# VH-VL binders against q9nrl2r1430to1533, part 62

Target 1, 104 residues: q9nrl2r1430to1533
Amino acid sequence: GGVHELSAFEQLVVELVRHDDSWPFLKLVSKIQVPDYYDIIKKPIALNIIREKVNKCEYKLASEFIDDIELMFSNCFEYNPRNTSEAKAGTRLQAFFHIQAQKL

## First folded at step 23 (VH-VL)

Design p5a
Fold by OpenDDE, fold request of step 24:
Structure p5a (fold): chain C 104 residues (1-104), chain A 124 residues (1-124), chain B 107 residues (1-107)
Amino acid sequence: as target 1 above (104 residues)
Amino acid sequence: EVQLVQSGAEVKKPGESLKISCKGSGYTFEDHWIGWVRQMPGKGLEWMGMIYPGDSDTWYSPSFQGQVTISADKSISTAYLQWSSLKASDTAMYFCARKTFDYKSGYTEYFDYWGQGTLVTVSS
Amino acid sequence: EIVMTQSPATLSVSPGERATLSCRASQSVSSYLAWFQQKPGQAPRLLIYDASTRATGIPARFSGSGSGTEFTLTISSLQPEDFAVYYCQQYDDWPYTFGQGTKVDIK
């Protein structure tokens, strides 16, 4: 069970990273480039962090993994207006995630 | 175990080109920035630039902008530093370093692991 | 760029004594400050990050403090293997910058 779930998380993260709309989510937002980001977003997260948590077996439940992914999208939509490229990419990637997550 | 292994020492003449490498292992290479640091003989440390292999996002220090090229090939977990035309003043030790993150304490990013260094000697 | 200034340039200390190294930033770097140790012929080794957090495997005798523009690295009881050059480095703004280093040698 746990080993299979870990493999599923790894695979899903790979698919998310390779998705065309992953670019806003690959790494943490740079506070140098976006000085106000961390004044607004208090629980920052990105795919590289999520993958590291997967690699370190920090997700004991699928719900924990899903929560981090949803947090990542929530942060994006909180900071970025709906008409931005980031928000649009996030919308598409989240839809993809929701489909893939059904397999977990 | 996280490791950064750099290519061997180089002895070059002014005007020659050079490309040195830094190979990462023991972690997901594309998920961490790789930085390059210069240390001239008997001197301190200088950040040259850094690259994120996952998307090839690359930053240069102003002093090194246009002087070197930083690149990466994530398929072989390798970052590169190259010169098109070496100068005697490029003689130095060059280190690569991995930038990591602490997602348990404010999600700060810092450099933790370093390569062993590559000595580049440029002389006529 | 943010200029990091370390003091003193050289610190002579006897084994077992406390060593206090200072690092000053030309402008606030918050807590985005790291300390590195470097021995001759070796790569720098991370000691402290985020101003006061010890890196994995770093002995408890090393501690960092400070925030903003003033930072301190303290070695509570200097061991023979601690004689080296120490660098502070800010990562609050690009380009990242090092101090010029403090050499800790034996008194």
Scores: ipSAE 0.915, ipTM 0.957, lowest interface PAE 0.4, mean pLDDT 96
Fold by ESMFold2, fold request of step 24:
Structure p5a (fold): chain C 104 residues (1-104), chain A 124 residues (1-124), chain B 107 residues (1-107)
Amino acid sequence: as target 1 above (104 residues)
Amino acid sequence: EVQLVQSGAEVKKPGESLKISCKGSGYTFEDHWIGWVRQMPGKGLEWMGMIYPGDSDTWYSPSFQGQVTISADKSISTAYLQWSSLKASDTAMYFCARKTFDYKSGYTEYFDYWGQGTLVTVSS
Amino acid sequence: EIVMTQSPATLSVSPGERATLSCRASQSVSSYLAWFQQKPGQAPRLLIYDASTRATGIPARFSGSGSGTEFTLTISSLQPEDFAVYYCQQYDDWPYTFGQGTKVDIK
């Protein structure tokens, strides 16, 4: 990658954050509100962390960026049963992401 | 460079309203919790509450629930602490602070960056 | 809420010597413990987070240890600029709480 790839990552994160179904992914899950979350999810991640990594140019390859986004969804599906609002939002946002990621 | 710049010192009377501010720069403002800490004269530090500007998720310490309002306007990268009716016991230094996350050491979050403080004096 | 108790209340230490500050939590906070330094008229300065991890730019003479309910901040070879009040703070449970502080005077 280069400046062009970093701009694409930045734009994609902005689109994900603006999406109506981003609400479960904006920030890390609170261990206070969800006490067992970090017993189950060992590699937590959220859109705010991904955006910070983009802003600090920590993604050298598009695959690294895609891996973090997919990890975010995988965590959601691992922790949340499929019938929950969180999992449904994750499914819709992931579908949106897959369409947008084709542009990378 | 991450900076938090607070509004200037205030001298008020009991019963007056007040809104003080904390402006963040050098980072994506909506992506980090902002908290408020009170320090009464000659005393220690106490958390009042915190807000996530990205979704306005707001938490208050029990002693401050209903006593103050914490808010943020992400369009101008500013968090606020507000009293509808000041008391003499509100005389204190007020600090804002921003959470940092360390995703290279187990994804922990902690308050690292601090504003310079706003002195509020409420005298009857 | 979790009560954080610091000892001693004041500590007089000669330059070049070791200072040891204690912090005890009323219940386990795991490793969610930070240490702050505050000088008169200034904002708190983060020294240590996660009980033992030194924050960026903090001199190596500052070290933290402990987990659960008992924590220690050690200042090896105390320097004149280390005159300050030191606070521990847990961030395991809301509300986050500070200890009452340990004032370190240079003797």
Scores: ipSAE 0.835, ipTM 0.934, lowest interface PAE 0.7, mean pLDDT 94

Design p5b
Fold by ESMFold2, look of step 23:
Structure p5b (fold): chain C 104 residues (1-104), chain A 124 residues (1-124), chain B 107 residues (1-107)
Amino acid sequence: as target 1 above (104 residues)
Amino acid sequence: EVQLVQSGAEVKKPGESLKISCKGSGYTFEDHWIGWVRQMPGKGLEWMGMIYPGDSDTWYSPSFQGQVTISADKSISTAYLQWSSLKASDTAMYFCARKTFDYKDAYLEYFDYWGQGTLVTVSS
Amino acid sequence: EIVMTQSPATLSVSPGERATLSCRASQSVSSYLAWFQQKPGQAPRLLIYDASTRATGIPARFSGSGSGTEFTLTISSLQPEDFAVYYCQQYDDWPYTFGQGTKVDIK
């Protein structure tokens, strides 16, 4: 038995993925559907990549993990005007992230 | 260890339905596209479509649109390929494959792991 | 759809020699090109992605080069286990497409 111990990073990523506003962030933006995205965004990242890095123990500090999450939101706001569905979802998910990150 | 395990060989008649499966293990299943590839006897490889299990985003190659249904159940880490009415021309080997990403350089995506294949034989 | 054309259709080489396989795309695919090896009765195995990056666990004798429309897979010292069919595949645009394959026979 015993309790399966999870990293705080794993728990937080799971909470982000489960959130209703995660839909713009689950996977990388398709260069086929959005051809200009990678002309503008030079450090792309998404929740699936962040979870992979957690699974591979690539984050040595909480600040590294937080930086990737904040980069994800920064990319969203850089590419998407504030009145778009993507930017509004990003604003709500980022607010949720800040509350959950207090648990780190 | 990343593994994709497909359901066993099938022998069917024209007009019958069929659903074959691909179960992923050793990774976060919902975070990776699963694609399906057909290989007709003695022929090369052909992409049929792919699905992102995390949100069920599904893409079909035009020649397979309306011919098959691709689906996934992330709660059991399984992707499916199904026919409502098989034809003799559906006789082939069918592979599933996992898409991954190289997040250290250019954040590009590519297929890295493959299932063992499912042989489907459709004959009268 | 992007047509991938491989040459030669078959290639007979002696063990220890260099094998060179060519792949041409009908339009630029940048570096979004992969090479796969397939042995009889087996699933394809990824050798190279991003035109020139070896996949994990692939021997150094396999190398890829090229960009745009012209790509090459080189096997620098052919081993007996390298007898197989080799496919190039573009993943720049949907649908993803394979070349028709190059069969490498060990002479």
Scores: ipSAE 0.800, ipTM 0.914, lowest interface PAE 0.9, mean pLDDT 92
Fold by OpenDDE, fold request of step 24:
Structure p5b (fold): chain C 104 residues (1-104), chain A 124 residues (1-124), chain B 107 residues (1-107)
Amino acid sequence: as target 1 above (104 residues)
Amino acid sequence: EVQLVQSGAEVKKPGESLKISCKGSGYTFEDHWIGWVRQMPGKGLEWMGMIYPGDSDTWYSPSFQGQVTISADKSISTAYLQWSSLKASDTAMYFCARKTFDYKDAYLEYFDYWGQGTLVTVSS
Amino acid sequence: EIVMTQSPATLSVSPGERATLSCRASQSVSSYLAWFQQKPGQAPRLLIYDASTRATGIPARFSGSGSGTEFTLTISSLQPEDFAVYYCQQYDDWPYTFGQGTKVDIK
């Protein structure tokens, strides 16, 4: 079961990364470009980090994996107003994720 | 094992173009920034710029903006540094380096692995 | 850009002795400070990141300290393989910048 779950996580991350709306989530927000980001977001995370955790088998439960991805979206919605491109992208990507996550 | 392997030494003349490469392996290439550092003969290290292969986000140091082009091809895990017209003053060792992230505690980003360097000699 | 200044330019130390290298930033870089070692003909090797965290595989004799604008790299007992040039580098702001380096040679 664990090996199959790991593979499922890997594939889901790949699908998320390749999604057109992944651009706000590919990497950590730069504090240089967004100086106040880390004053607001206390648990930053991005798809590259999530993939790294998957690669290192750090997710023992699907719920842990899902939690990190939901955190990623939560951070986006916390920092970005609803009318921003980032928030809109996040909304679409999250919807996609929720559909794909049903396969886990 | 994480490795960055750079292309071989180059001997060029002023005015010639050049593109050197840095190939990453042992990790997910598109998920880490690749930086380029210049080291002129007998001198210190200078950041030139960096690129995120996953989205081609590219940063240049002001001194190198417009002087070089940094690019990447994530399909072959390779980053590039290129000149359209070399100058004698471009003679230097060029290093690529990977930026990693420490997500265990502070989510720090830092450069951990380096290529072996590419010596570029430009002389008439 | 943030200017990093290292001192001394050259540090002559006997094997087994303590080496202390200084790095000063023109403005605060918080803990976004790394130390690198470079030997002739080789690429820089990461020693310390986050000002005080040893990179994987780095001997315990290497330690980093400091925050803000003042940083120190300490080699508690210099080994023959430690004679090299050491660079500090800030990554708090772009462009990232190196100090000019400190050469540690044998006394």
Scores: ipSAE 0.911, ipTM 0.955, lowest interface PAE 0.4, mean pLDDT 96
Fold by ESMFold2, fold request of step 24:
Structure p5b (fold): chain C 104 residues (1-104), chain A 124 residues (1-124), chain B 107 residues (1-107)
Amino acid sequence: as target 1 above (104 residues)
Amino acid sequence: EVQLVQSGAEVKKPGESLKISCKGSGYTFEDHWIGWVRQMPGKGLEWMGMIYPGDSDTWYSPSFQGQVTISADKSISTAYLQWSSLKASDTAMYFCARKTFDYKDAYLEYFDYWGQGTLVTVSS
Amino acid sequence: EIVMTQSPATLSVSPGERATLSCRASQSVSSYLAWFQQKPGQAPRLLIYDASTRATGIPARFSGSGSGTEFTLTISSLQPEDFAVYYCQQYDDWPYTFGQGTKVDIK
């Protein structure tokens, strides 16, 4: 969106990265460490990519930014069984995101 | 806008310690892997290792594991390459490089920006 | 480790001519291959990634092709500034590895 929305996107990404449960989402999953990840997840994304897109003003609408964040969580739940540390972290971070996103 | 600025040339004796630096600017430093490449005099390029400053995830090439330490301080946008005890065979040019991503439909990662190099000379 | 082998070691060409550089991997690296140019006293410069995608700001005379184990860098009309050493590099598996380089000299 506009300049004020881009500042809000940046601040929200900063708060997500700062959150204790951000660790599965900071960077793309390594195809070397997890060989089958990219066979299953076809639209990979992570907080570092989302921050890059904010910095380059790639989001024209708030909905586009929100869609990328939700895609990030959806990928986590698609790849990881619900009882894993990754999925549990995703659930907690997504709940935090929903609260913070109401401020957009 | 993106720059990697490395510390200056070093002349050292065998057995001395050394820590060289690579300072990134013009981008979000913690969001990009930084790798280190050695080039011995008159030789080709070899990857030493890389670090993700955001979480300190660090990978070493097998021949360099235990021989050097790669680290980063994201608060000052700086990555480091360190020797505890230099050898004459450590004489080389050392480059840092930033990894980026092509997130248009492929989400490819590759090294796009390089530092200017740090010449390390180790001799008696 | 994946061994990258470049040929020829030295390629002598005249300005304006086409240069073809080869790179072979010891196992398939799919399309995870990059080409770099390096001049004396300078850092490597990224030319091509993903086997055939030209990096930003790289002149159109540079093109890459191939997949799997065999890759080619083509310079369609050599300019004076193109006389350098060229390295291929795989980034399919860790550690990432370079070829030994091909030096492109003025003939």
Scores: ipSAE 0.808, ipTM 0.925, lowest interface PAE 0.8, mean pLDDT 93
Fold by OpenDDE, look of step 23:
Structure p5b (fold): chain C 104 residues (1-104), chain A 124 residues (1-124), chain B 107 residues (1-107)
Amino acid sequence: as target 1 above (104 residues)
Amino acid sequence: EVQLVQSGAEVKKPGESLKISCKGSGYTFEDHWIGWVRQMPGKGLEWMGMIYPGDSDTWYSPSFQGQVTISADKSISTAYLQWSSLKASDTAMYFCARKTFDYKDAYLEYFDYWGQGTLVTVSS
Amino acid sequence: EIVMTQSPATLSVSPGERATLSCRASQSVSSYLAWFQQKPGQAPRLLIYDASTRATGIPARFSGSGSGTEFTLTISSLQPEDFAVYYCQQYDDWPYTFGQGTKVDIK
């Protein structure tokens, strides 16, 4: 049920955060450091926000949780060229996520 | 309930080292910036810096760069502010504060909760 | 750094009267402006963020307005517990900076 799903979301977020390739996704991009980021990315999101939503039980469906995670990766690939460290990290982390998400 | 609890008052001499702490509770500590603010006696508030415990990303105000060290131990939900060699001019109240985010409204970030402050007195 | 300038330095107001505090930024900070209240021996308390949004638990008599470089905190009817120092703070650019504060005391 919902409680079990919530626990699964929590665990998956923990695994994502602890992954070596999570560094681009831990927190929102700073507009101070990246002035044009929010001109390009209109729905910013990060793992800390996703975890907050999980903690507040804001995900009623697994699809909603997955959508936010995929949005996070989509934003990364939209802003960062393919050959950047961020994009490469994102590619690896997303692959990891897809494997773990099959357990949901 | 979100709380920031700081370490107790300190009385030190010039040249001594000092490390004060700020412990967060009631939220996921590693997911929020922790900032430090100085308030000298009878004066206003000054941002010193902030740290993101999740990755130890640390920002210093230029005035405090090289003067202090900000760190965090996310395993115990604690942020630190430390001096290697105190000066009399470091006498002040020091506050820690949590930076939150509002993901429902343009993902705004702002400082919402504060510690009670740590008084540091440095005198010969 | 962005310089925040508050006025007046001291505002003497009678209980029940309206208090208007000003905060000016040396350059635009958009709406990334917060107001804090501080009483003696206490930590600052967040009143307003994003220039005009009241923080949770803040009485309706407190309101913030403005954008860019000019901001205002208004206390519609001053209560005894409102006598304190008020600071504005920008978080649009690093380093974050406070105004020098406005002391609201009893007239």
Scores: ipSAE 0.898, ipTM 0.950, lowest interface PAE 0.5, mean pLDDT 95
Fold by ESMFold2, fold request of step 24:
Structure p5b (fold): chain C 104 residues (1-104), chain A 124 residues (1-124), chain B 107 residues (1-107)
Amino acid sequence: as target 1 above (104 residues)
Amino acid sequence: EVQLVQSGAEVKKPGESLKISCKGSGYTFEDHWIGWVRQMPGKGLEWMGMIYPGDSDTWYSPSFQGQVTISADKSISTAYLQWSSLKASDTAMYFCARKTFDYKDAYLEYFDYWGQGTLVTVSS
Amino acid sequence: EIVMTQSPATLSVSPGERATLSCRASQSVSSYLAWFQQKPGQAPRLLIYDASTRATGIPARFSGSGSGTEFTLTISSLQPEDFAVYYCQQYDDWPYTFGQGTKVDIK
């Protein structure tokens, strides 16, 4: 890492947040609305947390940034059955991410 | 430096409308819940509700459901608390607070940044 | 709603001595418990979250303990600036609720 990589991470997060299928990933899943979520998902993460880590320069390597985004999708597919709206949104957003990540 | 700046004190009559504001700076405003807390004169603290500005997800405490409107305009980093018809019993100090997260150990969320408060006085 | 009950209502303590404040929840809140300090005319200040984790910039003399339904805030060597009202707050279930407060006053 350097300042160009941090700017690229920031821009990619902005593009992910703007995407129509970002809605399941904008913030952490509520343990109040989904009481069993944190019994199943032990490494929770969301786009707001990833953006804060970018803003605080906590990613030293592009692989660390990519790992957090892939963890976000992995959590979605682990918790949500494949035919749910959440899982379908995750599939589309992940495909978009893979295209955009080629630029890193 | 994270900062929440609230609108100034208000003196109102019963039946009037009011909208008070909380402007956030020093962070990505749309990425953090903003909550509102009431403190009646000489009393303790009570949560009124909260909003996630990124998607307008809004939660109200049961005592305040239908009594106030919580909203946000993320384009100007501002959250609002609004009454359509004030009552004398709405006389209180109102605080906004930002939710933050500790993602190092357990991804905990909690309110640690507070506005300075807005005094609302409703009297005939 | 989860009721938070604090004791005592008022605690008189000499500077330099130890203060112990109690907070009881009407049902388990696990470790989703915060402590706040409030002085007259000021906003609440976060001291402790996750039952025992000090917020950034909070002096080591403040410590929190407990889990489930019983929680304690300890101030190990009370300073003049520590005379205030202290609130516990659960954030396990909505609505989030505060205790009624414990006033720590000069003996």
Scores: ipSAE 0.790, ipTM 0.920, lowest interface PAE 0.9, mean pLDDT 93

Design p5b
Fold by OpenDDE, fold request of step 24:
Structure p5b (fold): chain C 104 residues (1-104), chain A 124 residues (1-124), chain B 107 residues (1-107)
Amino acid sequence: as target 1 above (104 residues)
Amino acid sequence: EVQLVQSGAEVKKPGESLKISCKGSGYTFEDHWIGWVRQMPGKGLEWMGMIYPGDSDTWYSPSFQGQVTISADKSISTAYLQWSSLKASDTAMYFCARKTFDYKDAYLEYFDYWGQGTLVTVSS
Amino acid sequence: EIVMTQSPATLSVSPGERATLSCRASQSVSSYLAWFQQKPGQAPRLLIYDASTRATGIPARFSGSGSGTEFTLTISSLQPEDFAVYYCQQYDDWPYTFGQGTKVDIK
């Protein structure tokens, strides 16, 4: 919490959240709606959690931040078949991320 | 500092409409669920529903489905609870609450901060 | 919905004594159980989440235990400011549900 100066990590998270394909990643998957999700995905993560970690200055290296973003996509592709809307959105968002991450 | 500040007490008559608010500050509003809880006079707590401001995903308890509308405006960090036509039985204290998470155990979510409550009195 | 049942309805305890509050779920809620304290005229305050983890700023005299269907909140040494109603709440399934509350009176 509190007032923070916009950093490179903060800016990138904002760009990811505002992207049209961010909808599968905004928040954690509900175990109520998807009962088997957490039986499969052991390291769940979402953009709201990543932003919280940024706000708390938990990322000391760009590689740590990138690892969490890649984990988020990895989880999506592990749980969702390629032909799903979630996987397709993830593919597009990940491509966007890879371009933007070059600025880090 | 995380805070939820609710709108002031309301005195209404049956049949009137009402919209009360809950404004969050000290955190990223769109990244946390906001829940609403009813407490009738001298009674316990009841979950009414919750909304995720980031995408407006909204859940209602069955008892409140169709009875109220929960909404949010993330641009001003505010959640709302509204009635189209109040009843005397809607007289109660209404609380909003923030749902958070432990990112070290990411799927562990819980409600940690509460608004001060809004008293709604409906009488003829 | 999952029904939460608390006991006793009222518990009278002298300052310095131990208070033990019980909460039972109609079906297993694993560890998705929270305890709240509500003082007169105030909003509920989170005490315990995940059945046994104290929330930030909560005194060590408060402790939670249990899993599945049986849970306990213990106040090791009751303080005058602990006069309040205590609620358990499950968040394992929707709708989330509260117990009916236990009122702790200072004897």
Scores: ipSAE 0.908, ipTM 0.953, lowest interface PAE 0.4, mean pLDDT 96

